# Designs tried in a protein design chat: VHH binders against Putative inactive neutral ceramidase B (ASAH2B). Part 10

Target 1, 165 residues: Putative inactive neutral ceramidase B (ASAH2B), of Homo sapiens (Human) (p0c7u1)
Amino acid sequence: MRQHRQFMDRTHYLLTFSSSETLLRLLLRIVDRAPKGRTFGDVLQPAKPEYRVGEVAEVIFVGANPKNSVQNQTHQTFLTVEKYEATSTSWQIVCNDASWETRFYWHKGLLGLSNATVEWHIPDTAQPGIYRIRYFGHNRKQDILKPAVILSFEGTSPAFEVVTI
Key: E = the ipSAE of ESMFold2; O = the ipSAE of OpenDDE; V2 = 0.75 times the mean of E and O plus 0.25 times the DockQ between their complexes.

## First folded at step 7 (VHH; framework vhh_8k46_1)

Design p5 (from m2 with S104D; at its last look DockQ between E and O 0.65; V2 from the best seeds 0.00; counts 0 for: pae E 5.3 > 2)
Fold by ESMFold2, look of step 7:
Structure p5 (fold): chain B 165 residues (1-165), chain A 121 residues (1-121)
Amino acid sequence: as target 1 above (165 residues)
Amino acid sequence: AVQLQASGGGFVQPGGSLRLSCAASGFTFSSYAMGWFRQAPGKEREFVSLISWRGGSTYYADSVKGRFTISRDNSKNTVYLQMNSLRAEDTATYYCAAEDLYYDSGTYDYWGQGTQVTVSS
């Protein structure tokens, strides 16, 4: 069982033939935008450098409308929490957006801007180690003189440590 | 330029102890995880130990767990490997390495020249 709390844009758009500004506003509400100087999946707020078990790790990413994503157990998830394995120099997924201890929130802003907030409610059973949080999304892009496309992106938080209580 | 200078190797009898040091310069040491690797002649290099950038997390290969202790002193830009209960199979060149796990570089960014440890009767 999974829960995703989302705020969806239900604004009815009035299309009129009298204003290019109206068309521009509609296009900006349909597509996703990143803030100036950033790209989708960039980390806006990293996790703290260290947590004890039982605390909540939180990362905020430059987001995109989650309706652009097709969720599948084997292909694309909204988030992962990963633990570093030094022997193999690799990251192992310890939970994802289907896990009871994670939360995913999408915060719609103005004119195609949005944030994705990922929380990991660190279980008391978490092994101490080095962890990171990743976000997987899809943005809707419309360039001048090109058809609209859905593009995948990912973001990766700076790593943080988990220690026992 | 980046330098990782490993030292403290030598000859020791089985059951003995050595303490390796690796002094770092040319990068922000406190932002890097630090590791030790070893390579014996004719064998591939293997992981020994890793310590996180703040020292809160340590990792050990199974073959050394309980005998070796990794530590770091960020004020001296130095990582240490205390090697106790040494065995003949610990004979190798020991290398220190640095990896930016906080911003994840995907590999070890910097390697030291190594220091020889020889355990023999």
Scores: ipSAE 0.206, ipTM 0.652, lowest interface PAE 5.3, mean pLDDT 82
Fold by OpenDDE, look of step 7:
Structure p5 (fold): chain B 165 residues (1-165), chain A 121 residues (1-121)
Amino acid sequence: as target 1 above (165 residues)
Amino acid sequence: AVQLQASGGGFVQPGGSLRLSCAASGFTFSSYAMGWFRQAPGKEREFVSLISWRGGSTYYADSVKGRFTISRDNSKNTVYLQMNSLRAEDTATYYCAAEDLYYDSGTYDYWGQGTQVTVSS
């Protein structure tokens, strides 16, 4: 079962609770779009190559409306923080969107464009090593004269290093 | 052309020490994590150690922890493996490898020629 923290939408819009307004919003739901030459999950701003414990790692992805993911349980979380294990050449999840150390911000743009910002507040107890941040989402696609389709996507940041002082 | 030239291997008695070096050329050395692997006769190649691009993170196989130390000098495009307290089971051909850990972890783009380490009384 999916456990995730409430995301913060920094886009201010008037919310109405009328049934007619709700229906209209449902009917006029905007299709998600990626910037030209980009796809959903692409990294727009990578993390810095190095952080110290106590700092905040931040990655910005090409995003899509988080509501799509709520309705579609393909992914168990909106994000993961993963640590590299050299012996197994694998990545181990150390945090997800339910962790106190992470933040997920969705920024709605114009005409279906949006960004997803993932923050990892690196705890003092974090082990030195190589880390990455991943983003998991769903985009709403609408073709002409076809029903809307919800597609899953994922993004992966370049790796970054966490060091101790 | 990309080259990884390993050196420093040889014959030592148990308890002895060796220092391996791997000189890199033909690629941006500081953009890659550098690792050491080894392969004994009749066995699969196994991970020994890895060091991140800036040297801030090091990794070791359990079998060599406390005995081996990996380091690098980016000004010389060289990675080192200090091997202390050598054991018979450390006998193997040792290989240097480069990994693009920033973009493509889990794969090693470049491999060097092996250098033989033999630990025997």
Scores: ipSAE 0.754, ipTM 0.900, lowest interface PAE 0.6, mean pLDDT 90
ESMFold2 (binder alone), look of step 7: mean pLDDT 79; pTM 0.780

Design p6 (from m2 with L101I Y103T; at its last look DockQ between E and O 0.74; V2 from the best seeds 0.00; counts 0 for: pae E 6.1 > 2)
Fold by OpenDDE, look of step 7:
Structure p6 (fold): chain B 165 residues (1-165), chain A 121 residues (1-121)
Amino acid sequence: as target 1 above (165 residues)
Amino acid sequence: AVQLQASGGGFVQPGGSLRLSCAASGFTFSSYAMGWFRQAPGKEREFVSLISWRGGSTYYADSVKGRFTISRDNSKNTVYLQMNSLRAEDTATYYCAAEDIYTSSGTYDYWGQGTQVTVSS
């Protein structure tokens, strides 16, 4: 999996906690949370219906702390860019989080909320066609007086077209 | 009710041309990719061509590439298949289908009745 530390929210490095707050955080493990009526992997902002080569496709998902994925590694990547193949009616992976053309940004919100932004910098060599972006993550769930559980989830964007004209 | 009405099939000599049409009703045509399939006697149904909802992307089976052209007119809720340089092996029943590839993957939601294409000398 690609190292994404540089793409995490900068606020993580600016936050200073009091000793009491630090202790409280040690005692109260922060769990991941999805917005009301949403679940992890839901699309908050879809890509545009159409892009030209050279443009940047962007999708925002309901996210979870990427550290959860480092430990469990049920997914091989945080993201995929996939191209539709009509003959097999299937989606073929053309990029993942290790690709130079992709970017993964994790934005931490309040009270366990977070967003995952996936960018695909569409190369000039990209073939015209129908594409989609997928997000793979893990959320930390902890009920009162129960041990924390790490759950896997996935999100899939609506499809979009890439054109050369 | 959803309907896909195909027309334009018939008998043609090798090297000839046909134009198939498929008129759609009962669903939001512009939200679906439209495709053509064919099935010859004793053979499995095979993919022929697909066009995206906006018409910006087209796909063709290798066997028809360069000879067939798929197009659509969303104002008429119709998809077309121009078939040129027809060969005996193109003889089949041709089917029109609608796929919601925007929100789903790998399934065609609607299928039309077949139209027969016969290429013979």
Scores: ipSAE 0.259, ipTM 0.663, lowest interface PAE 1.8, mean pLDDT 88
Fold by ESMFold2, look of step 7:
Parts: sequence; C-alpha cells; structure tokens
Structure p6 (fold): chain B 165 residues (1-165), chain A 121 residues (1-121)
Amino acid sequence: as target 1 above (165 residues)
Amino acid sequence: AVQLQASGGGFVQPGGSLRLSCAASGFTFSSYAMGWFRQAPGKEREFVSLISWRGGSTYYADSVKGRFTISRDNSKNTVYLQMNSLRAEDTATYYCAAEDIYTSSGTYDYWGQGTQVTVSS
C-alpha cells in the first residue's frame, strides 16, 4: 500500500530530489570551503622575497566571505602589515586594512572556494627591514542538519625584505 | 646535528676593536637569518644584531648602533660581527644564533657555544 502521499508521490519525489540537489548547490555557494589539502588562511601565492620602496607586495590566501568577519567582529581588521623587531623577537604592526596603502580583494570562486588578495603599496617612507603580511578572516561552516558556525582563522605570509635601493 | 662555532673573542682595551666570526655547519645557512646575542654574568641574554638571509637587512640593539657591524658570507657559511669603539659594558660572552623568521616562530632554532669578549683598562 501507499505510504504518506508527500513522500511517495512520483511528482513530489522528483521535486524533492531536485530541491535537495539545488539546496546543496546553494549551500555550497553561501558557505566557505578550502581546497583539498589546504585550510583557510593558507598562502596560495607568497610575496616576492624582496621589494624596493614604491613597489607593490602581493599575497594570495585561501579566503572566506568577508561578510562573516563584519557580522561577528567589532573591529574590522582583515589584514596587517608587520615589521620584524629583532630586539624583542616580535612583529610590530605598521599598517592594516584601514590604511591607504593597503588593498584587500575577495575573489568568489566556485563551490564555496575563494581567494583573498592582499596588496601593500610600499610607501617611499617605509623603513628597510623584514616584513610580513597577515590575513584575518572568518569562515562559515554549515552541516545540513546543524546550525551554522562562524570560525576565525588567520594566515601569515612568508617574510620578505624591503630595501631602499 | 647543527653546529655554530663562534671565535675571535679576547681581551681589549676600551676604544679597541675585535672581529667575531661564527662558522656554521649542518643546515642550509642561506635560508636562515643570523644573529648575535651576548650575556654578562648575572644578566639575561641580550640581543646584539641580526642579518637577513642574503644580507639585505641588518638590525642592531640601540646600545651598539654605529659601533658594531654585522655581515655574512654565504659562500663560507659564516657570519661576522665587527666590534669597534668597545666599552666596558660590552664585556660578555657573545653567542651566534640562527633563526627561521620565514615561519615566524619568534625563536632561534640553533645556538653556538659563544666566545668571550672582555673590555678592561
């Protein structure tokens, strides 16, 4: 005999299966994924080893939708440029995403993949030294049967040098 | 295992000069930033100088700026510290160290045994 009409209807079954596939594709478009073997914040393209003042340093990270950071963070820091201070064995922030010399680009890829490109337009006044670029983001993780979770992550570029000559 | 062998220390009068050398083996020298530290008896180890992988950037503690010069020769796996205008407060054991700043660990991976510098009248 027939079961509940909603689940045994041939038309409903086809619509339900099609709706489930569409929902899965939509979820993959609105959630964040990292490439196989990688995690959010991993460096996809490092900076060059060396730059002169006036050049543009560029790093590309495995990214996530920047709206996740805006909705869940009072300070909207997506990136920092940091200079190494050898006396304290520490890194000092010299500028961030609010600085005029930085650019942040988010490139939406396929199926929840995305890249975050960070540029530092090195000012002529920059001190020579060892620098790095860091990226701070939040990814949305959604299992179909569970509530969405916003997770923080960070990426750190390989160090590079800035020289005057 | 890695070895860093510092040499060139000795006794010198105030205003004199010394040149320290640190010969490295057992790791890819050109991939590491090289530094000098010093420690006087009863005091904590103090940063002196650091030089980047290819020598493009140098760092100095304020107390030694203008008097000390760090350099490296990657073909000889050696880092140097030229110490001029020496003062009594420069008396210490000087250690060379290697750091992989690329991974941003903030720690030095390898340390040498050190060489004694004594500045006295």
Scores: ipSAE 0.131, ipTM 0.587, lowest interface PAE 6.1, mean pLDDT 82
ESMFold2 (binder alone), look of step 7: mean pLDDT 78; pTM 0.771

## First folded at step 8 (VHH)

Design q1 (from p4 with Y103W; framework vhh_8k46_1; at its last look DockQ between E and O 0.72; V2 from the best seeds 0.00; counts 0 for: pae E 4.7 > 2)
Fold by ESMFold2, look of step 8:
Structure q1 (fold): chain B 165 residues (1-165), chain A 121 residues (1-121)
Amino acid sequence: as target 1 above (165 residues)
Amino acid sequence: AVQLQASGGGFVQPGGSLRLSCAASGFTFSSYAMGWFRQAPGKEREFVSFISWRGGSTYYADSVKGRFTISRDNSKNTVYLQMNSLRAEDTATYYCAAEDLYWSSGTYDYWGQGTQVTVSS
């Protein structure tokens, strides 16, 4: 099946009977929330410690509505796959959300909760090494009696190894 | 407390061999990647070798590739550096270091005190 890069939004609409109830219901449906004890970009499901080329690495993050990122002029990508360079102790980007081998899925939960799932379909030509997956998003925050604000966040998976057959 | 105790250094003639050991305690060794670094007097510390937490990935500086071999034994909480075909340029203090890539942004969390390697006629 075809990759859905930006949105898999399954919005639930509520019937309301008053203006104040309507405003509350709308606010609850347009803000992003993280689960208690978590923050946006936290890893909910890490990748396995090791993959062979040709397998699929999957990471699940605490997410936020991707529309917040699409409307942000400084947003560049929802994800990167990065390879560790041990000689410089640094990470090098090897692909992003525009690459054919990556998938980005957003799964809306209840009351502003959501998950972002990132898959990397490891090409047979991938170099063996140490990799990680990062997620970049924007959450919509509304504090009582304050204007709504869009905040950037990022998440980083634990490292995993890619080996050849 | 975390400790990385490097040993196995000494004096050796050019062309000779040494095996360095680094014994770790105070952390979960099998969840850390390990590196060897070296520093000669008046020089910056330089990368020598790296091994992933389960040994599946190894890296070497170009200057030592083919001559040095990194390995680890997680049952003994120890990382090793086998150094063959030693040259005068290999003279340095050798440090082992541990890196938790799970939460790290690419820096080593723990460092050993080092062991001296001197290659001399």
Scores: ipSAE 0.222, ipTM 0.651, lowest interface PAE 4.7, mean pLDDT 84
Fold by OpenDDE, look of step 8:
Structure q1 (fold): chain B 165 residues (1-165), chain A 121 residues (1-121)
Amino acid sequence: as target 1 above (165 residues)
Amino acid sequence: AVQLQASGGGFVQPGGSLRLSCAASGFTFSSYAMGWFRQAPGKEREFVSFISWRGGSTYYADSVKGRFTISRDNSKNTVYLQMNSLRAEDTATYYCAAEDLYWSSGTYDYWGQGTQVTVSS
């Protein structure tokens, strides 16, 4: 996970150590929001239906601030690349956010909106087959007069095919 | 109505060959992956072969690998299973099935009627 965190939006928060500033900071902490009619983890841009080895598969999800996942690590990774196994009709993880062939980009929008982009740089050694990309995140929810809550969510891309050159 | 009509089954001696066909209708064939399954008497239904919606990916059970070949013709809405070097243990009712793999939950959405394959001396 550490290897690709550098690609996340490095929002530097001014950490003030005053109690009042801390409280204000806490109160002003932006709540994650999803676009109208959408929820966290929804696919905004699916992968292409087919890729060749050596190409880059990309999926864009409705995202949330990655820092939430630091506070609540219900997920072991921000992303997975999974390959379909027809014999068992199951999906097998072939890559995660620690893999060299994956990239995770968090793009901060306005008013709590954000996108998560997952790239899979399909290696030449990738086995032909059916794949999908998943995104795992946490969103910060703040209700009036209630403590902030960190909720986990997940997104799954439509499947796509990888073929040999 | 969705229909999957399998055909091509029959009686064959060990070492023989058969070609199964499954004609699909009532859904967008090219949007579905197709699979073949079989069920022998007293046994559970088992996976035989899989082909992706574009035909670029195929999978086979270990028991049939190297002997069976799955293919599809989207222009004909048909999936095929070429079975060579048939063995007695291949005796079963064969079923074709369709899976929406695009948003796959790992389940086949449609199943056809079976076609009987009997391999016996």
Scores: ipSAE 0.771, ipTM 0.902, lowest interface PAE 0.6, mean pLDDT 91
ESMFold2 (binder alone), look of step 8: mean pLDDT 79; pTM 0.780

Design q2 (from p4 with Y102W; framework vhh_8k46_1; at its last look DockQ between E and O 0.78; V2 from the best seeds 0.00; counts 0 for: pae E 4.7 > 2)
Fold by OpenDDE, look of step 8:
Structure q2 (fold): chain B 165 residues (1-165), chain A 121 residues (1-121)
Amino acid sequence: as target 1 above (165 residues)
Amino acid sequence: AVQLQASGGGFVQPGGSLRLSCAASGFTFSSYAMGWFRQAPGKEREFVSFISWRGGSTYYADSVKGRFTISRDNSKNTVYLQMNSLRAEDTATYYCAAEDLWYSSGTYDYWGQGTQVTVSS
């Protein structure tokens, strides 16, 4: 979670130190929301079914405010790129959010809506195969007369193939 | 109904070759990755080979690497396994399977009936 956090939407909040404003901010703290019929981690835009090395794979997920993950670090990374291993029928992590070839963009929408975009800049040295992108986040839930709760979620893209040039 | 029909098995001497075919029907073949598995008597079913839905990616078990070649023809809804330099240890019932790798995580959804391969002197 180190290198690509700079690409997250940096919302600068003017911190007013008035107790009333602080309370109001607390009360008006925007709860993360997913679009109707969707949930956090859902894929809004899948990757293309096939990429060549050197191309950029992109997946857009239903997102939540990345700051929630700072408060609750159930996930070690915001994203993974995983390669399918047919011999073991398993997915192996080849990249995470600390990788130079990945990018994580959080796009804040209205009324608590947001998107998370994951890019994988497929290196020329990438092995041909089947890959997928996963997104890990936390959403803030606030029920009436209850303390805010931070919930973890995850999203997984459909698989895509990487081929050599 | 989904069907995977394997064929091409038989008796062959060590060093010989066979070509297995698996004809698929009842599902969108091109949307599935295909695999070959085998099961010898008294042993568990083991992975042999895998081919992606577009045929761009293939995988092989170490035991068959360099000897077996998997391929597919989506126009014929068929996956093939060319087996060369066959060994006695390759004796097994061979199964083809289909995996929705696009949305699923490593489980084969459909399995065909086996075809027997016997390698013996």
Scores: ipSAE 0.675, ipTM 0.869, lowest interface PAE 0.8, mean pLDDT 90
Fold by ESMFold2, look of step 8:
Structure q2 (fold): chain B 165 residues (1-165), chain A 121 residues (1-121)
Amino acid sequence: as target 1 above (165 residues)
Amino acid sequence: AVQLQASGGGFVQPGGSLRLSCAASGFTFSSYAMGWFRQAPGKEREFVSFISWRGGSTYYADSVKGRFTISRDNSKNTVYLQMNSLRAEDTATYYCAAEDLWYSSGTYDYWGQGTQVTVSS
C-alpha cells in the first residue's frame, strides 16, 4: 500500500472564484516555478554523508505539483532509493514511493514555488553500502498566449553511506 | 594536474603476497571513492575492488574475494590493495581509479598508469 500525505489541491478554487483579479493571481500560481538560478529536481538539501540503520535519510528537491504526475503518467513513481553496485558501476533500486519505509511530502509555496521532501526510514535490515535518493516529477508550464504543457523532470541526491550499528 | 601513481607490483611465487599502493594528488582525495582494476595482455580490463570515500563500504570481484583486501589512508592520500594467496591468473597490470560518487557520477574520473604484478614460479 502506497503512503501519501494529504496535499492542498488548489485547482478546485478556480471554479469558485468570482473576481478576475483573484482568479488571475491564483491562475498565475497554478503553474510550477523553480527558484531563480535553479531547475526542477535540483537538490536544495542533500542527505548527510553517512547514516546508521534505523536513522532517517532526508533530501529536499525543487518540486512541482504532484497532481501533474498522477494525471499525466501511468506507472510513474515519485521516488526511488538506489544502492550502488561497484562491480558494475551501476545503481539498483531497493525501494520506491510504494514502500512502507519511504515518505514523500510536498510543500506548496507562493507564486508556483514548491519543495519535495523525500525521507527514507532506513530499516534495521538494510544492507550496508552506498545509496542515493531520486525524485521524479512533472511541472506545468504555461506561457502567455500558449497552450499549457506538462514536462517531466528528475533529481538525484548526492550519494550517502549506510553503516550498521 | 591530477595524478594517481600505483606502485608495489613485482614478481612473486604462487601463494605469495604483495601490497599495492596508489598515491593521489591534484584533487580532494577524501571526497573520492577508489577502485582497483586489472588488465592482462589480450584481455579486457576487469574490476578488482572498490572502497568508499570514508572506507565504510568495500566491494570485491568474486575472483579475488577472501584473498584481496582494499584499504585507504586519507591522511596520506593513498589507497592500498593487499593481495594474498596469489595465483597465476592474478598476473596483470593493476590500475587504481577515482570516482566522485558525491555528485552521483556513473564512471571513474581519473585513472593511474598501473603497476605490473607477475605471479610465476
Scores: ipSAE 0.237, ipTM 0.673, lowest interface PAE 4.7, mean pLDDT 83
ESMFold2 (binder alone), look of step 8: mean pLDDT 79; pTM 0.779

Design q3 (from p4 with F50W; framework vhh_8k46_1; at its last look DockQ between E and O 0.82; V2 from the best seeds 0.00; counts 0 for: pae E 4.1 > 2)
Fold by ESMFold2, look of step 8:
Structure q3 (fold): chain B 165 residues (1-165), chain A 121 residues (1-121)
Amino acid sequence: as target 1 above (165 residues)
Amino acid sequence: AVQLQASGGGFVQPGGSLRLSCAASGFTFSSYAMGWFRQAPGKEREFVSWISWRGGSTYYADSVKGRFTISRDNSKNTVYLQMNSLRAEDTATYYCAAEDLYYSSGTYDYWGQGTQVTVSS
């Protein structure tokens, strides 16, 4: 999908270090970590409460390496934009990470920390309403004496309103 | 404490009009979407209308489209339902409700006591 390739960073690791301390630090940088007091998918920066069509809605989540989703071989979307349907009190997906109007950025930090930024470039034809952005990821967890595991997680932004110009 | 006080109901002839009001207190009104619901005796409660927290988006049940208009005044903490071209089928107790989509999805946190609308003759 064009948007996924466009925004994916490549991370290179070199396992040529011989010391056990150096190897441990390298291995810790392969796994995903959440900031203190947070969990994967938590919202770090919510969208603004209101946007006009043509503006860009942005949400920042506690992220994990998007490579984990590919390696998991689960063909799920990385993000959705959903619109509230008040008559049924339910959310309807209006676009996802395959849509031209969405962007996904992964911002790698130190020692397994990262952020996922989701942008929705609100088309001029968007219907007014209440929307939210959801993020779907996988984190790699490695305990010292246990096999690594890939765990799924999701985050949901607080809702925001879209109005017409 | 949270209160939603619905008023403006009454008796009206078919083809007439009524304006319902729902005054809110005890919560940040401008952060809530507002809905109107109705329930006639022997029937399930049904959705009538809904308005977003800033008023930029509205929804109506098919049965009331073109006849009812929802509006809100966030400076007065009040949501309104203007009901025109009333029919006997509109007879019901009308309830206002507040929904916080920011903190939770798809549920109404607060309900008013209701106001009776009777369309007869």
Scores: ipSAE 0.273, ipTM 0.695, lowest interface PAE 4.1, mean pLDDT 83
Fold by OpenDDE, look of step 8:
Structure q3 (fold): chain B 165 residues (1-165), chain A 121 residues (1-121)
Amino acid sequence: as target 1 above (165 residues)
Amino acid sequence: AVQLQASGGGFVQPGGSLRLSCAASGFTFSSYAMGWFRQAPGKEREFVSWISWRGGSTYYADSVKGRFTISRDNSKNTVYLQMNSLRAEDTATYYCAAEDLYYSSGTYDYWGQGTQVTVSS
């Protein structure tokens, strides 16, 4: 997980250390929001139906602030690339966020909105087959007069095929 | 209406060959992975072979690996199972099935009627 965290939005906020601003920032810890009609983990942009080895598969999810996951490690990884195994009718993890082949980008939007982009740089050695990308995150929820709650969520892309050149 | 029509079964001696075909209609064939299954008398249905929607990937049960070959022709909406070096234990009713892996997995949405394969001396 550490290797790909560098690709997260490193927006350096100039923290003016006024006590009032600190309090306001503390109070205004930005609640994660999903677009209307959407929920966290929803796929905003699916992968293409087919890729060749050497190409980059990309999926965009409704995201939440990655820092929430630091506080709550329900998930061991921000992402997985999974391959379908027909013999067992199961999905097998072939990559995660620690893999060199994957990239995770968090794009902060306005008013608590954000997107998570997962890239899988399909290696030349990738086996042909059906794959999918999953995203694991945590969203911060703040109800009025209630303590903030961190909730886990997951997203799963539609499947796509990888073919050889 | 969705239809999967399997054919090509029959009686063959051990060591013989058969080619099964499964013609699909009523759904977007190319959007589905296809599988072959078989069920012998008194036994549970078992996985035989699988092919991705574009044919780029295939799977085989260990029992048929090296002997069976699955293929598909999307232009004909047909999946095939070439069975070589048939054995008595391959005797079963063979079924083709369609699986939507794009949004789901682990379940086959459509099943065809079986075609009987009998391998006997």
Scores: ipSAE 0.785, ipTM 0.905, lowest interface PAE 0.6, mean pLDDT 91
ESMFold2 (binder alone), look of step 8: mean pLDDT 82; pTM 0.814

Design q4 (from p4 with G55S; framework vhh_8k46_1; at its last look DockQ between E and O 0.67; V2 from the best seeds 0.00; counts 0 for: pae O 8.2 > 2)
Fold by ESMFold2, look of step 8:
Structure q4 (fold): chain B 165 residues (1-165), chain A 121 residues (1-121)
Amino acid sequence: as target 1 above (165 residues)
Amino acid sequence: AVQLQASGGGFVQPGGSLRLSCAASGFTFSSYAMGWFRQAPGKEREFVSFISWRSGSTYYADSVKGRFTISRDNSKNTVYLQMNSLRAEDTATYYCAAEDLYYSSGTYDYWGQGTQVTVSS
């Protein structure tokens, strides 16, 4: 599976089963919800339009519990950093969540809301060009009268430029 | 309605120069990347040059590198192609195109009608 840094949670939860309240709260943590007017994978904060090598590009997405990707028994990555290839009008993956220069942070909110923060620590050797960050997740939907379902989603940042100057 | 109007083509002798312009309307020009393509009769359309929103990233086909220069003026909603040291093989219809890479579709969103460039002695 993905390395432990891919599942770090900036809000530290101590799981304990010392009470029925804890069990109930664990059950409530299996739901994912998007803010009103948004969907999972929507960009809440785009990257800056331009970065120099050595800087950190950051994008914040409407997120969902990363355990849903593991529980869905998929091997999907959580993020990619992609570079635009103008001659073929295509995007090429240059790194992903297994790469040393990326960070993934999940920020759990109230009532199933959450954010996913993706950082790309731009290496000094990065080629100048046009880049984007993509996020791949799964949300758990639980209606009161229906079985839970796991749905895949993705988000794509606005493109940004990387320069050496 | 979206329009890309390419102009500045014409007849020129080998070694000559032309400057192509592509005037855009009907969309937010400064949020689009711009490209130039060309197509000679009986041949596939080919990539010539590309420029990002801020002129910070430019790309050229190897066949034109060092001879052609792409630029843009966002205040005039116009992209340019300065073509120097023209050769017979540069003869083609030149098209400008616009792409919004925010929700990349994998293709250019808008195309101009093109302008003819003929290099002949």
Scores: ipSAE 0.204, ipTM 0.647, lowest interface PAE 5.2, mean pLDDT 82
Fold by OpenDDE, look of step 8:
Structure q4 (fold): chain B 165 residues (1-165), chain A 121 residues (1-121)
Amino acid sequence: as target 1 above (165 residues)
Amino acid sequence: AVQLQASGGGFVQPGGSLRLSCAASGFTFSSYAMGWFRQAPGKEREFVSFISWRSGSTYYADSVKGRFTISRDNSKNTVYLQMNSLRAEDTATYYCAAEDLYYSSGTYDYWGQGTQVTVSS
């Protein structure tokens, strides 16, 4: 497991399931779900437009169970922090989920819903510039009487600026 | 419609100076970063300078560092490129470009018309 990867279940609700619901759950593995009108990787909470070095940039995405990524390794990392390079007009990866300055939190919700929170603890040595955070995941989809499939998805935050002061 | 109006180009001798201006309209200036590119005849378009939309952080190509200065006037929605110590190799058509840094994928979304800079003795 990469560092700073944390699976959090902060659900404190009590669920009462009918026998039929229990049976259905038994028959159908819980699939990942996105909120209505949303899809996996959608940004639920963007980063602030600007951060100073030393601050923590945070983005919340529509997530899916990280364990799905174990079965499908389409993505090599759950997240990237990318810096815009003006000279090449391209985004360069500066951090991933193995970086000490990043945190990945998966928050399990109700009925297959979940959020992925990415934090970037902006180091004091970070170069001023334009950055973005990306999230890479896999969602489990299963229709009745069909094998489950694992689908890859990605999310990209709006850009934000890092300044030294 | 988004428009970038560049001006300030001209003919100058080596060692001379020019100041390019790029007036932006049709979008919120504070939501866009702006940069300058140049293209010499027979050569690829190359990056010259960039200024961030928020902090005003600046970036320069190595070839122009110490000689060129990019700045902005938010009240005028205008970006400037002060070019000092001009060299023959600076001869090119200069282009102003704007990028939606907040939502774009890292490409310049809008381009102005070129302004010719000719450095020659």
Scores: ipSAE 0.013, ipTM 0.327, lowest interface PAE 8.2, mean pLDDT 85
ESMFold2 (binder alone), look of step 8: mean pLDDT 77; pTM 0.764

